# Designs tried in a protein design chat: VHH binders against o26223. Part 299

Target 1, 191 residues: o26223
Amino acid sequence: MKLLWTSQHIKVTVHIDGKVSKMDVLEAIKTRRSIRKYQDREVPEELIDKILDAAMCGPSAVDERPWHFIVVRNREMLEKIPEVHPYGAMVKDAPVAIIVCCDSSLEKIPGFWVQDCSIASQNILLAAHSLGLGAVWTGVYPLEDRVEGIRRLFSIPEHVIPFSVIPLGYPAENPGTRDLFDPDRIHLEKW
Short names: E, the ipSAE of ESMFold2; O, the ipSAE of OpenDDE; V2, 0.75 times the mean of E and O plus 0.25 times the DockQ between their complexes.

## First folded at step 19 (VHH)

Design XC7 (framework vhh_7nfr_2; at its last look DockQ between E and O 0.31; V2 from the best seeds 0.64)
Fold by ESMFold2, look of step 19:
Structure XC7 (fold): chain B 191 residues (1-191), chain A 124 residues (1-124)
Amino acid sequence: as target 1 above (191 residues)
Amino acid sequence: QVQLQESGGGLVQPGGSLRLSCAASGFKFSRYWMSWVRQAPGEGREWVSSISWKGDYTYYADSVKGRFTIARDNVKNTLYLLMDSLKSDDTAVYYCAKHIYTSKPKTFSEFDYWGQGTQVTVSS
C-alpha cells in the first residue's frame, strides 16, 4: 500500500545539494575539527552517498579495498552504542553514524586492512566537513571488548571486523582552528 | 511499555480551532522524532506533520501548511498539534506516531508505535 507523503520543509545541507563543494583540499584538511555536538537536523541520504563515495576513493594495500560501511539512522541503535563503546557517548546525540568495517575475506595482505580502513575513515571526515557536516572518529579496533560489543549489537559476522564508529550531523559547536605545525617533527635524511 | 495517548479532539465548526495533545511514556521521548498522522472515515492514512527530537525542525503536509502547528514539550513528554482554520476535510481520527529513524518518514513502516487516536469532527 503506497501513501502520498508531502513535506514543506525538505531540508538539504548548505548549498551543496546537486553542487560540488568549492572548498580547497588543504583548507578542508586544516579546518576540519572533531565535532561532538550536533543539531537535530536530518542528514539527507544524498550527502551520506557522497561521503561513502569519497570513503571508497582511498588507496588500499594491493587495491584490496576491504571496507564495508554500516549506516545507522535507527535512534534506538544509536542510543545503544555507548553501552558497548564508552568513548562513543556522543553517538547517541547524532542523527546518523557510519561504522567502518573490514571484511577479512577481502584481505590480500594480512593486517594492512587497518591502514585501509583508516584511510576510508579519514576520507569520511574530510568529505563530511566539505559538505557542511561535523564528525568525529571514535575508535573501536583494536580494543577487543569494543569490537565484540559492536559486532553483537549490529549482527556483524565473525569474519567482518568493526574498525571505527563515526557519528556525524550538522554541527552545534565551533571549536575553531588550530596551528599544529611542528618543525621538530621533521627529520632530513635521517632521524 | 511504550504508550502514546492522544486527547483534545472533538466537534468543532468550520473555521474553528483545536489543540491536540499526545502524552508519551515508556521510552525516552526527547530522543525521537514524532509525527501526527490522520485517517478520515473510509480512507487511508495521511501524514500530517513531523517534528525533530529537539523540536528545532518541523514539517507539514501541503494540505495543512499555514493552518497547523506541531510542537513538543520534552520536559512533560507531550506532543502537540495546534489546528487553526479547520475545514470539513480535516475531519479524521488523529494519531501520534513514534519514529524509528532520525529523518522525515517515507512510509508508515517507519513508525514503530501509534496512539489509539482522537476524533476531530468539523461540521456545522
Scores: ipSAE 0.618, ipTM 0.858, lowest interface PAE 1.9, mean pLDDT 91
Fold by OpenDDE, look of step 19:
Structure XC7 (fold): chain B 191 residues (1-191), chain A 124 residues (1-124)
Amino acid sequence: as target 1 above (191 residues)
Amino acid sequence: QVQLQESGGGLVQPGGSLRLSCAASGFKFSRYWMSWVRQAPGEGREWVSSISWKGDYTYYADSVKGRFTIARDNVKNTLYLLMDSLKSDDTAVYYCAKHIYTSKPKTFSEFDYWGQGTQVTVSS
């Protein structure tokens, strides 16, 4: 991206298309960070498709696969999400958000949907990162005010439970990597 | 109320230049992608150009690429179209349009508001 200025002081930006970076799964896991600042660059539908494909590849209890995904690119709706989700302030600045939901009618074993949707959400984060995007998991469930807020905002049926809101975009920050390995959390054979 | 008002159209000779403006009001202009769309007499609407909400990314139809430049001033709530090397085929009513989504438009239904248009005539 190159900024040009005309004699009339009109900002002109030239967009240079970059190649999408890819990384292996271990690298994605180790280097992933929550990204809360985004470029105004659109996220191609193809990348969203890949991310959603990854989201649906996670295991679920007895293969119940209870997850649904709402892909949000409507600017007005993105602007409204922080009104019902106080910790989702960055969503309004993202070009796209994915809302992960559970259809309770698909649940086969009670309670495991939380794990299922968590796995789906994490896969979204990892896939996004591996594709050169930034994302952050903003929790909705189990906070009732957030659940109902998102439900109302997106007209989600009562039997469907919004679980997480994940804004995505090309990152406009680089928080660096962290070493989170803690050997004290590892127990061999017994506690 | 959302308002879009185009200006800057007129008669110009082939090879000439024009600058169109679109004054926006009634919404947070800096938060939305914007586009130019044109319609020639007897023809359908043609997408011309789009610009991201911060103005960092621009898109052009092949027919105008290299000749037209879309820009915006988010302080002035104004969208611009700089048209160089104008051709007779560029003769049309030019409309500014507000995006619903945070992406390049795929269809004209992705615009929720349109201006009244400004006439551009390229003729010798």
Scores: ipSAE 0.886, ipTM 0.941, lowest interface PAE 0.4, mean pLDDT 93
ESMFold2 (binder alone), look of step 19: mean pLDDT 84; pTM 0.851

Design YC1 (framework vhh_7nfr_2; at its last fold request DockQ between E and O 0.61; V2 from the best seeds 0.00; counts 0 for: pae E 3.9 > 2)
Fold by OpenDDE, fold request of step 20:
Structure YC1 (fold): chain B 191 residues (1-191), chain A 124 residues (1-124)
Amino acid sequence: as target 1 above (191 residues)
Amino acid sequence: QVQLQESGGGLVQPGGSLRLSCAASGFTFWEKWMSWVRQAPGEGREWVSGISYSGGWTDYADSVKGRFTIARDNVKNTLYLLMDSLKSDDTAVYYCAKHKYSAFPETFDEFDYWGQGTQVTVSS
């Protein structure tokens, strides 16, 4: 029985119209792309709230939930981020960015905060995509130049660690879908 | 290995001009902020100027403001310091320094690599 994997090209018709098309989880994951070009259009606060809600719904080590979020809409600040993040050029073009941070005072188990904040960051990306927005994860941690650059720019206290900068906006590009499945990366029972 | 090599120093008369260069290698130059720091004989180190990785942000010590210009060529992996209207007090060894952070330095510990320096002597 040759399971003909009919690659049903789920044409994710991103209806650009204001109807929040319900995207299922697998579709969101599979069709998400890094978006670095944005429309000259504001993102409603309601959508940011939904994204942040999603960001806080991820698991964390022993439920430590160490994450904090800085929502940046100020144009001046958005324009400054590229000067402290060498791969943050697109941030100046975004209507909003979320800076994901870890409050180390909330950490219960050392080191797991990276996973926690990663999950939060990924949820931001997925939620944004599901809501018809584009986003990109610009890594801050663990690179000290970016960490301290962002810290100083936003006057982030020493016990709080900037982790990622995620610009968001309505997408002005469509990079297309990718098939990233690689069976060679799957090992059964042992390496 | 990270290398910073300064050049362009020399003897110049007061009011003269020099252009210093710093050739960088061993790291991704365009991703890092850079500074010039100088040290005169018997004196402490003095931060002179800094520049963001893109060149979009520059800053200067008050002592050199309006006279010196920091620049960079990220394609050539080179940092520059244009020094105009040189004064005797500008006599020092000039070092290029790589920043640890994407910010203007608050202390000299915020540099992780230094060049060997180039001597600038301003004398009549």
Scores: ipSAE 0.880, ipTM 0.945, lowest interface PAE 0.5, mean pLDDT 93
Fold by ESMFold2, look of step 19:
Structure YC1 (fold): chain B 191 residues (1-191), chain A 124 residues (1-124)
Amino acid sequence: as target 1 above (191 residues)
Amino acid sequence: QVQLQESGGGLVQPGGSLRLSCAASGFTFWEKWMSWVRQAPGEGREWVSGISYSGGWTDYADSVKGRFTIARDNVKNTLYLLMDSLKSDDTAVYYCAKHKYSAFPETFDEFDYWGQGTQVTVSS
């Protein structure tokens, strides 16, 4: 194993099917961008497995882990998503999408499933980025029309709530990094 | 205020054609699914056809499939129903209906707004 020097001196070793993939965690967070254009290139199942493993590593309220994931690769279904999600046009061009859902029967603290699924969704984005993929979070919940549209399209039962649709693929764009740190957003001791 | 205004109904002979229009206002038309629903004299309502945001996904009642075409113009905020090979059984008031959800309806409670209707009469 080779440890790489980092600007923050944070060393992260990540295994992918017995291989080591290294990226400084702060660098991954700072360089991840929403990617809406994808190459016509398959995403190996192995990478999707790693991404979903990472998604499930997120904390959850009282360890309730309410999340479920639908992996969509069928072309016909990917092309239908924009017809029930008006701001999901890029999904038709993605080789794969992940639908993050909440099983409300697993909820232990009312309403915290939104935070739980948000954490899982962000972990998907970061894991995809670290593996050389681009992704974007498209919102479903709390918009009633999208929630019901996605539920019926994928035969999701009434107690399961579709939260987000995340198309992903090898990126066909590079928007670059941004400097978004704003010290005026930081309040010491009080507002 | 949501408004749906149908036009294009009238009297037509069997085998004839009509084009219905529904002018929509008071909401973001291109973000909503739309349907046509009809009601014949003395009968309940019958869903006729529905269409997704872009028009890329449409569906039809079996009674009209192959004869009717639903379409939309998101620039003009107008829903259409092109009716061909009309039969006496097609005689009804035709309503433009706005979907509550981005899905084909399972009940009429899934429409949140209705037009006033336009009469279509097919007679020999």
Scores: ipSAE 0.403, ipTM 0.761, lowest interface PAE 3.1, mean pLDDT 91
ESMFold2 (binder alone), look of step 19: mean pLDDT 82; pTM 0.836
OpenDDE, look of step 19: ipSAE 0.854; ipTM 0.930
ESMFold2, fold request of step 20: ipSAE 0.306, 0.307, 0.316; ipTM 0.708, 0.703, 0.711
ESMFold2 (binder alone), fold request of step 20: mean pLDDT 82, 82, 82; pTM 0.833, 0.833, 0.835
OpenDDE, fold request of step 20: ipSAE 0.880, 0.877; ipTM 0.945, 0.943

Design YC10 (framework vhh_7nfr_2; at its last fold request DockQ between E and O 0.86; V2 from the best seeds 0.00; counts 0 for: chain humanness VH .440 < .441, pae E 3.0 > 2)
Fold by ESMFold2, look of step 19:
Structure YC10 (fold): chain B 191 residues (1-191), chain A 124 residues (1-124)
Amino acid sequence: as target 1 above (191 residues)
Amino acid sequence: QVQLQESGGGLVQPGGSLRLSCAASGFTFWEKWMSWVRQAPGEGREWVSGISWSGGWTDYADSVKGRFTIARDNVKNTLYLLMDSLKSDDTAVYYCAKHKYSAFPETQDEFDIWGQGTQVTVSS
């Protein structure tokens, strides 16, 4: 008897409004926009779980996986974030926000945690988009005043570094897509 | 030049009122948390009140709660302290201070810009 092994391709299945959707990965990347206005509609816990699963699928330096996530739904806390983060005004109107953090005790190679947490943050944005949600990355690190403000607001220990705050919800705006391809940024063989 | 300049101090009788002002220049005032800190003769500095950049979050030392009100005007780059029902124990030099962090302070080293102070004297 002859055993054959074939390659297989795995597609992400997305449930939106009870209907299965298959979004091409390049389409998701090209159509994702920062969304700062949200419907008054709760985001189910199951979607947050899927988004965080995707966040943790990112590569990290020597597989150190330094990330931790705080899921914030409490209205009082969401309303306080703008007071410690002036450019995070839209957070108060979001049904939920995810704070991406680095636990420095998990760092295996110094200094690469910024790339690691950036990858996790971008995966959150793409996963949210694929699930019919809108999100925006608001920067915390490396702005020391905001890092410490967020740390104290959420009782984050000193060895943990808040990196980004990502409010998300069902979008209440449609900014459209952009064509950002610039061939002058591409260099063949050398600069 | 970065500067904080307090004004509005003076001599007042017990039960009286004063309004302190602090004019800020040389930094982006509207993005920063601010506090009033006082120092009585022969004593250390005492945090009095703090305010978030927007004014939406304020806090006060127990010794002044209900009598003092902190406020800010981000267009005029000015911090205020309205002091009512003044007592002899409120006699101090009052300093305007800029927070290093967007949080209420835990220690004195969390202020990176200080004014020169304005004297408040409550007597007789």
Scores: ipSAE 0.452, ipTM 0.784, lowest interface PAE 2.8, mean pLDDT 90
Fold by OpenDDE, fold request of step 20:
Structure YC10 (fold): chain B 191 residues (1-191), chain A 124 residues (1-124)
Amino acid sequence: as target 1 above (191 residues)
Amino acid sequence: QVQLQESGGGLVQPGGSLRLSCAASGFTFWEKWMSWVRQAPGEGREWVSGISWSGGWTDYADSVKGRFTIARDNVKNTLYLLMDSLKSDDTAVYYCAKHKYSAFPETQDEFDIWGQGTQVTVSS
């Protein structure tokens, strides 16, 4: 077991047997960062499946589960996404991207699909991170220019709403950890 | 205030050239797809050309392909239309328009901000 001590004491136990060390949920949450640089390395389908499984494990309003996922590996399409998403430049460098969508026909309570898809998107990020991948949430909804841009680019039906584009890959950057705890944002019993 | 202001129009002879400019203000120009739309006297509005936010994608109406070039300077918040080999049929008021969507327009209602237009007259 060669403990590669990366400078920031994150014990990444690289199990030699290709088994991704299990990251606990709090660790995943606290250490997750947006990753916008990726290695020239393919992401195995198995990992994508695990990520998508995680994406579907989140709660949804009245168990709507309105989410759909477009897995994009086609290089041409990945390269096109930045043209319709001005903040999606990193997508062209990712080996894969997941587009999270809402099927509005599955919505039971209006408006909650945003929460549902947000949870799914966050689970994608956390799962990716726990699996040793880097990812970033590039917002699509609610910006109409991006929503329709992605819709048309991928020929997404009108009743399906693109919500987020999440490029992911093996990270080629290490932005470090941040302490985001702010006690001033905590109110006891009243504001 | 959100504004598009066209300039550069004028009177030119057939075969001549003009460069139109559109100065954008009051919104984040570099993020937005832009188009030129023209309206000839007695005619409806005609989409002329469009450009993606980065300038990487451009498209043209068949009537102007090979003659017009759309460009943008996101630092200057300016859209351009270089018009070469002008014809009498190019006579119109030319409008700069901001796209609602990050896509080439399919309909004329896909614009949410318009300039006041600049007159281009091609006449011998």
Scores: ipSAE 0.898, ipTM 0.951, lowest interface PAE 0.4, mean pLDDT 93
ESMFold2 (binder alone), look of step 19: mean pLDDT 81; pTM 0.820
OpenDDE, look of step 19: ipSAE 0.848; ipTM 0.925
ESMFold2, fold request of step 20: ipSAE 0.426, 0.335, 0.394; ipTM 0.779, 0.715, 0.757
ESMFold2 (binder alone), fold request of step 20: mean pLDDT 81, 81, 82; pTM 0.821, 0.823, 0.828
OpenDDE, fold request of step 20: ipSAE 0.896, 0.896; ipTM 0.951, 0.950

Design YC11 (framework vhh_7nfr_2; at its last look DockQ between E and O 0.92; V2 from the best seeds 0.00; counts 0 for: chain humanness VH .440 < .441, pae E 3.5 > 2)
Fold by OpenDDE, look of step 19:
Structure YC11 (fold): chain B 191 residues (1-191), chain A 124 residues (1-124)
Amino acid sequence: as target 1 above (191 residues)
Amino acid sequence: QVQLQESGGGLVQPGGSLRLSCAASGFTFWEKWMSWVRQAPGEGREWVSGISYSGGWTDYADSVKGRFTIARDNVKNTLYLLMDSLKSDDTAVYYCARHKYSAFPETQDEFDIWGQGTQVTVSS
């Protein structure tokens, strides 16, 4: 199924308590939480498209854009992911998951693909949250057992490296907000 | 220290049953796929059975399919092999092995930790 990219400007509409609200970028960042419980509700393809659009808007080293995305909706495959990802139990409960991958053939500078794919993954999380969805970043790389597990499960070629698995769905939990600001982690001019 | 320790081997008659155990320590057991591998005298190592994290996936060598059952207790950090209808050709040292990858092994090199093995002898 070719995702029809609709060039429409991402209007971030969040349904909170039945009300449509816009979420600004700082609000999205500050209020985002990992969501591991999902409603029995399908995620529209339009939202996935918007999320993937956001995922591809992040910077990359020398603009290499090494990322690929596998969108998984197949129930059988979603149920198999926890068996190759020990911390991916929630994936089986999600209506959809995105697997972020790196095509190593697209890498221009060695090693920066990790940063690139991290940015893409974070953008997925933020976009999802902004759209009223819940998501969680489950790390695959750099753990070889997970990388190879996901690779084999999805028949990913050797030059492509699975980086993260991100289940998405309408939230069935509200973990609340956290204040994570720590002034002790801020150094002025020098360490 | 990462360690696997097999137990439960012994001498049994053809048609008999044994239950092997493998105690895991030094690592998070439930995060790893596990297998049993055996080596008969004068023979190479033969993969016997494998199991995923939760046991949702299991597989068996054709030679033991229908007779052996692999299981695991992630609370006890223990891998099991239930062996029924034992045959003389099942005589071997049985090893517990940790998978390097979250997948069934394609080669023997895909195991990164081995136990010392337990002897199983099937003889009349």
Scores: ipSAE 0.773, ipTM 0.892, lowest interface PAE 0.6, mean pLDDT 92
Fold by ESMFold2, look of step 19:
Structure YC11 (fold): chain B 191 residues (1-191), chain A 124 residues (1-124)
Amino acid sequence: as target 1 above (191 residues)
Amino acid sequence: QVQLQESGGGLVQPGGSLRLSCAASGFTFWEKWMSWVRQAPGEGREWVSGISYSGGWTDYADSVKGRFTIARDNVKNTLYLLMDSLKSDDTAVYYCARHKYSAFPETQDEFDIWGQGTQVTVSS
């Protein structure tokens, strides 16, 4: 039963079998925003597990699933990421970051790993949002300086390509939703 | 036009100090890691020191640790090398170099822009 408020100012919270309201997938997609400010609050391992499970649910070229994930919680390492990633300043303030990587030894079709890792990265953002977290995708690939910087910082082998760094945490900002639909971007049958 | 221009070299007595400067132009300086590299006459180039974007991460060759300090001023687009306790082994041409990567270098081909160098001579 829902919260009841009476004229006597009595507040009653009623729970129905512990059921948690689920976010509609279209709502999640439309309301997700890049979050760059985080509360000083740890993110439970359980939530990271759920996010990574969601990341791995994405399609991939010929089911190659080339992705690997580095979970970074160490404060010293999080603080070094901005020194190798100039637009990753918010990472130092995040309780955790996920580095999405491609293991090229798992590629079955060369070059489609970019799409594969993009899908995994977006799924991380959506899953984090659905769990009450905020996240932002900071680009690594194809920028050679960032790729090599992240690779060396985390001892990532040459056949593994860091794709994105995604800091996440409980949000300390609310930028609101956007109306980005633009019918001029839609072409019927032909350009 | 991308340029690096070193200055501040000269003749110094052993135990003396020098401050090298490198003026950067034609690129977004704060987005690049920078290094000093030196070359003694007839020898190969030796990496001396490197510095990250903000200056928050620095490293030094063992030969200069504790004596040299790298710094940068991202407002003035200038890289510095403060050299203390100079000795004859420090005699070299000192180059300012821009990194290709956001990492301390492993090889000489990890620099894409070089200055012309400034001579440092330490003599008894």
Scores: ipSAE 0.364, ipTM 0.740, lowest interface PAE 3.5, mean pLDDT 90
ESMFold2 (binder alone), look of step 19: mean pLDDT 82; pTM 0.839

Design YC12 (framework vhh_7nfr_2; at its last look DockQ between E and O 0.79; V2 from the best seeds 0.00; counts 0 for: pae E 3.7 > 2)
Fold by ESMFold2, look of step 19:
Structure YC12 (fold): chain B 191 residues (1-191), chain A 124 residues (1-124)
Amino acid sequence: as target 1 above (191 residues)
Amino acid sequence: QVQLQESGGGLVQPGGSLRLSCAASGFTFSEKWMSWVRQAPGEGREWVSGISYSGGWTDYADSVKGRFTIARDNVKNTLYLLMDSLKSDDTAVYYCARHKYSAFPETQDEFDIWGQGTQVTVSS
C-alpha cells in the first residue's frame, strides 16, 4: 500500500504490487549496533541461509568473489574461539558464529580480497539485524596471531585466510541508536 | 624489555618430581600462548607442552603425557611445568618460549621469545 498525490491534492490509498519490505535499508544501516550479549535461543538454519545469501550479494574486485564461510554451532568449538582470539569472549555465549574467509586461489587482483571480505562481513551484520538478530564483527586479519589460531582451530588450509569471526544470536541488550553524521568529514570537489 | 627466566631445575632421582617456573616480563603475558621446549645433550629441541592464553587449552608431547602438567598464573605472569615420574630420558635443558601464533606449534620457528633454560638431570 501507498498513497498517491493527484493533480488536485487528493490522497488515495493504492495497493503496492509485490512484497512489502520489513525493514528499510537506510533504517537497517542507521540502527544496526554491535551486539555482544545473546539470548539462550537457537538461530534457525533458515535465517543463517538468508544471511549468507546476503553476504554473497556484495560486489567484489573484478567479480572474483573470494569468500567462503564457516558456520560454527558446536558448543565446544565456540568455547575454544576465545582461547585463540583474546577479544572474542562473547563468542562462547553465542548460539552460532560465522567465520568469513578468503580463498586466495580465487583472487584475480592482489590484495583486494580484504575489501571483498569486508563487504561480505558488513552484509552479514545488516542481514542479521534485519532478521531480528544481533551480531558483532570481531577482527582476525591482519593479526597474524589470530589468523593462524583460527586457521588451525578450524583446519583451514594454508591458501585460505580467515578474515573475521561474527558471533550472532537474538539480542539480550539494546545499546540504542547513535547520531554519527559529521559534516566536517565531507569535502566538496577537493580536500 | 621482553624477558623469560626459567628456574626450578636440578638433579633428581628416577621417579622423582620437579616444578619448573618461568617468570615473564615486558609484555602482556595473559595475551600470549606459551610452551615448554627441551633439548637433550647432542640433540635438537623438542616441544614438551603448550598452553593457551587463559590456561583453558593444553597439550603435551606423547613422551610426557600423563607425567607432566603445564599451568600458568596470569596474575603473577608465571608459566609452570610440574614434572612427575621423571625418567632418565627427561634429562635436558628446559626452555620456556612465547608463541608467535595462538596455536600449538608445528615447528620450533613458531616461537619469538626464548628463556635462557634450566637444567634438569635425572640420575640412574
Scores: ipSAE 0.307, ipTM 0.692, lowest interface PAE 3.7, mean pLDDT 90
Fold by OpenDDE, look of step 19:
Structure YC12 (fold): chain B 191 residues (1-191), chain A 124 residues (1-124)
Amino acid sequence: as target 1 above (191 residues)
Amino acid sequence: QVQLQESGGGLVQPGGSLRLSCAASGFTFSEKWMSWVRQAPGEGREWVSGISYSGGWTDYADSVKGRFTIARDNVKNTLYLLMDSLKSDDTAVYYCARHKYSAFPETQDEFDIWGQGTQVTVSS
């Protein structure tokens, strides 16, 4: 099913607690948390489209854009993911998951695809959060057992590398905010 | 050190039952798929049964299907093989093996850790 990307700027009004709030980029970054509990509520396709659009807007090495995305809504498949990903238990409870992959045939410079797919994954998280959804990054690469597990489960070709599994849904938890600023990690001019 | 240690083997009569155990140490047991593999005298290794992390997925060789049950206790770091209705053809050394991948094995090379094995002998 070709996700018909209708480029229409669908103003997705996300009702969080009945209030439509727009998050600026810094707010989204600072307030984002990993969400592992989800409501029994479907995520509209329009939101997934926006999230994927954001995922593809990140930079990549020499603009190689090696990423592919598998959108998983099938309940049976969602329930199988935890069996091949030991930290993916929450995936079975999510209405949808995105699997971020690298097509190695698109890679122009070896090794940078990890950065590219990381950026894409982070953008998915930020976009989801800004849209009133909860998500969590569950790492697949570089652990070979997980990589191959996901590969086989989804019949992913050998030249394509599963990188992350990101379940998404309306949040059923509020873990609060964290202050993660650490001035000891900042070095001026030299180490 | 990563280690697997099998136990529970022995001599049984045809139609008898055994329970094999495999104690895992040196790694996070609950994060690995596990299998039983057996080798009869003069024969190659034969995959017997496999189990996923939580035990949600299990599979069996046709030769043991309906007679053997694989299980795991992730709290005890132990893999089990319940063997019922044993036959003479089940006589073999039974090995516990850790999967390289989170999938059922396609080849024997997909196991990275093996136990020393436990002897199962089915004889009248």
Scores: ipSAE 0.791, ipTM 0.901, lowest interface PAE 0.6, mean pLDDT 92
ESMFold2 (binder alone), look of step 19: mean pLDDT 82; pTM 0.845

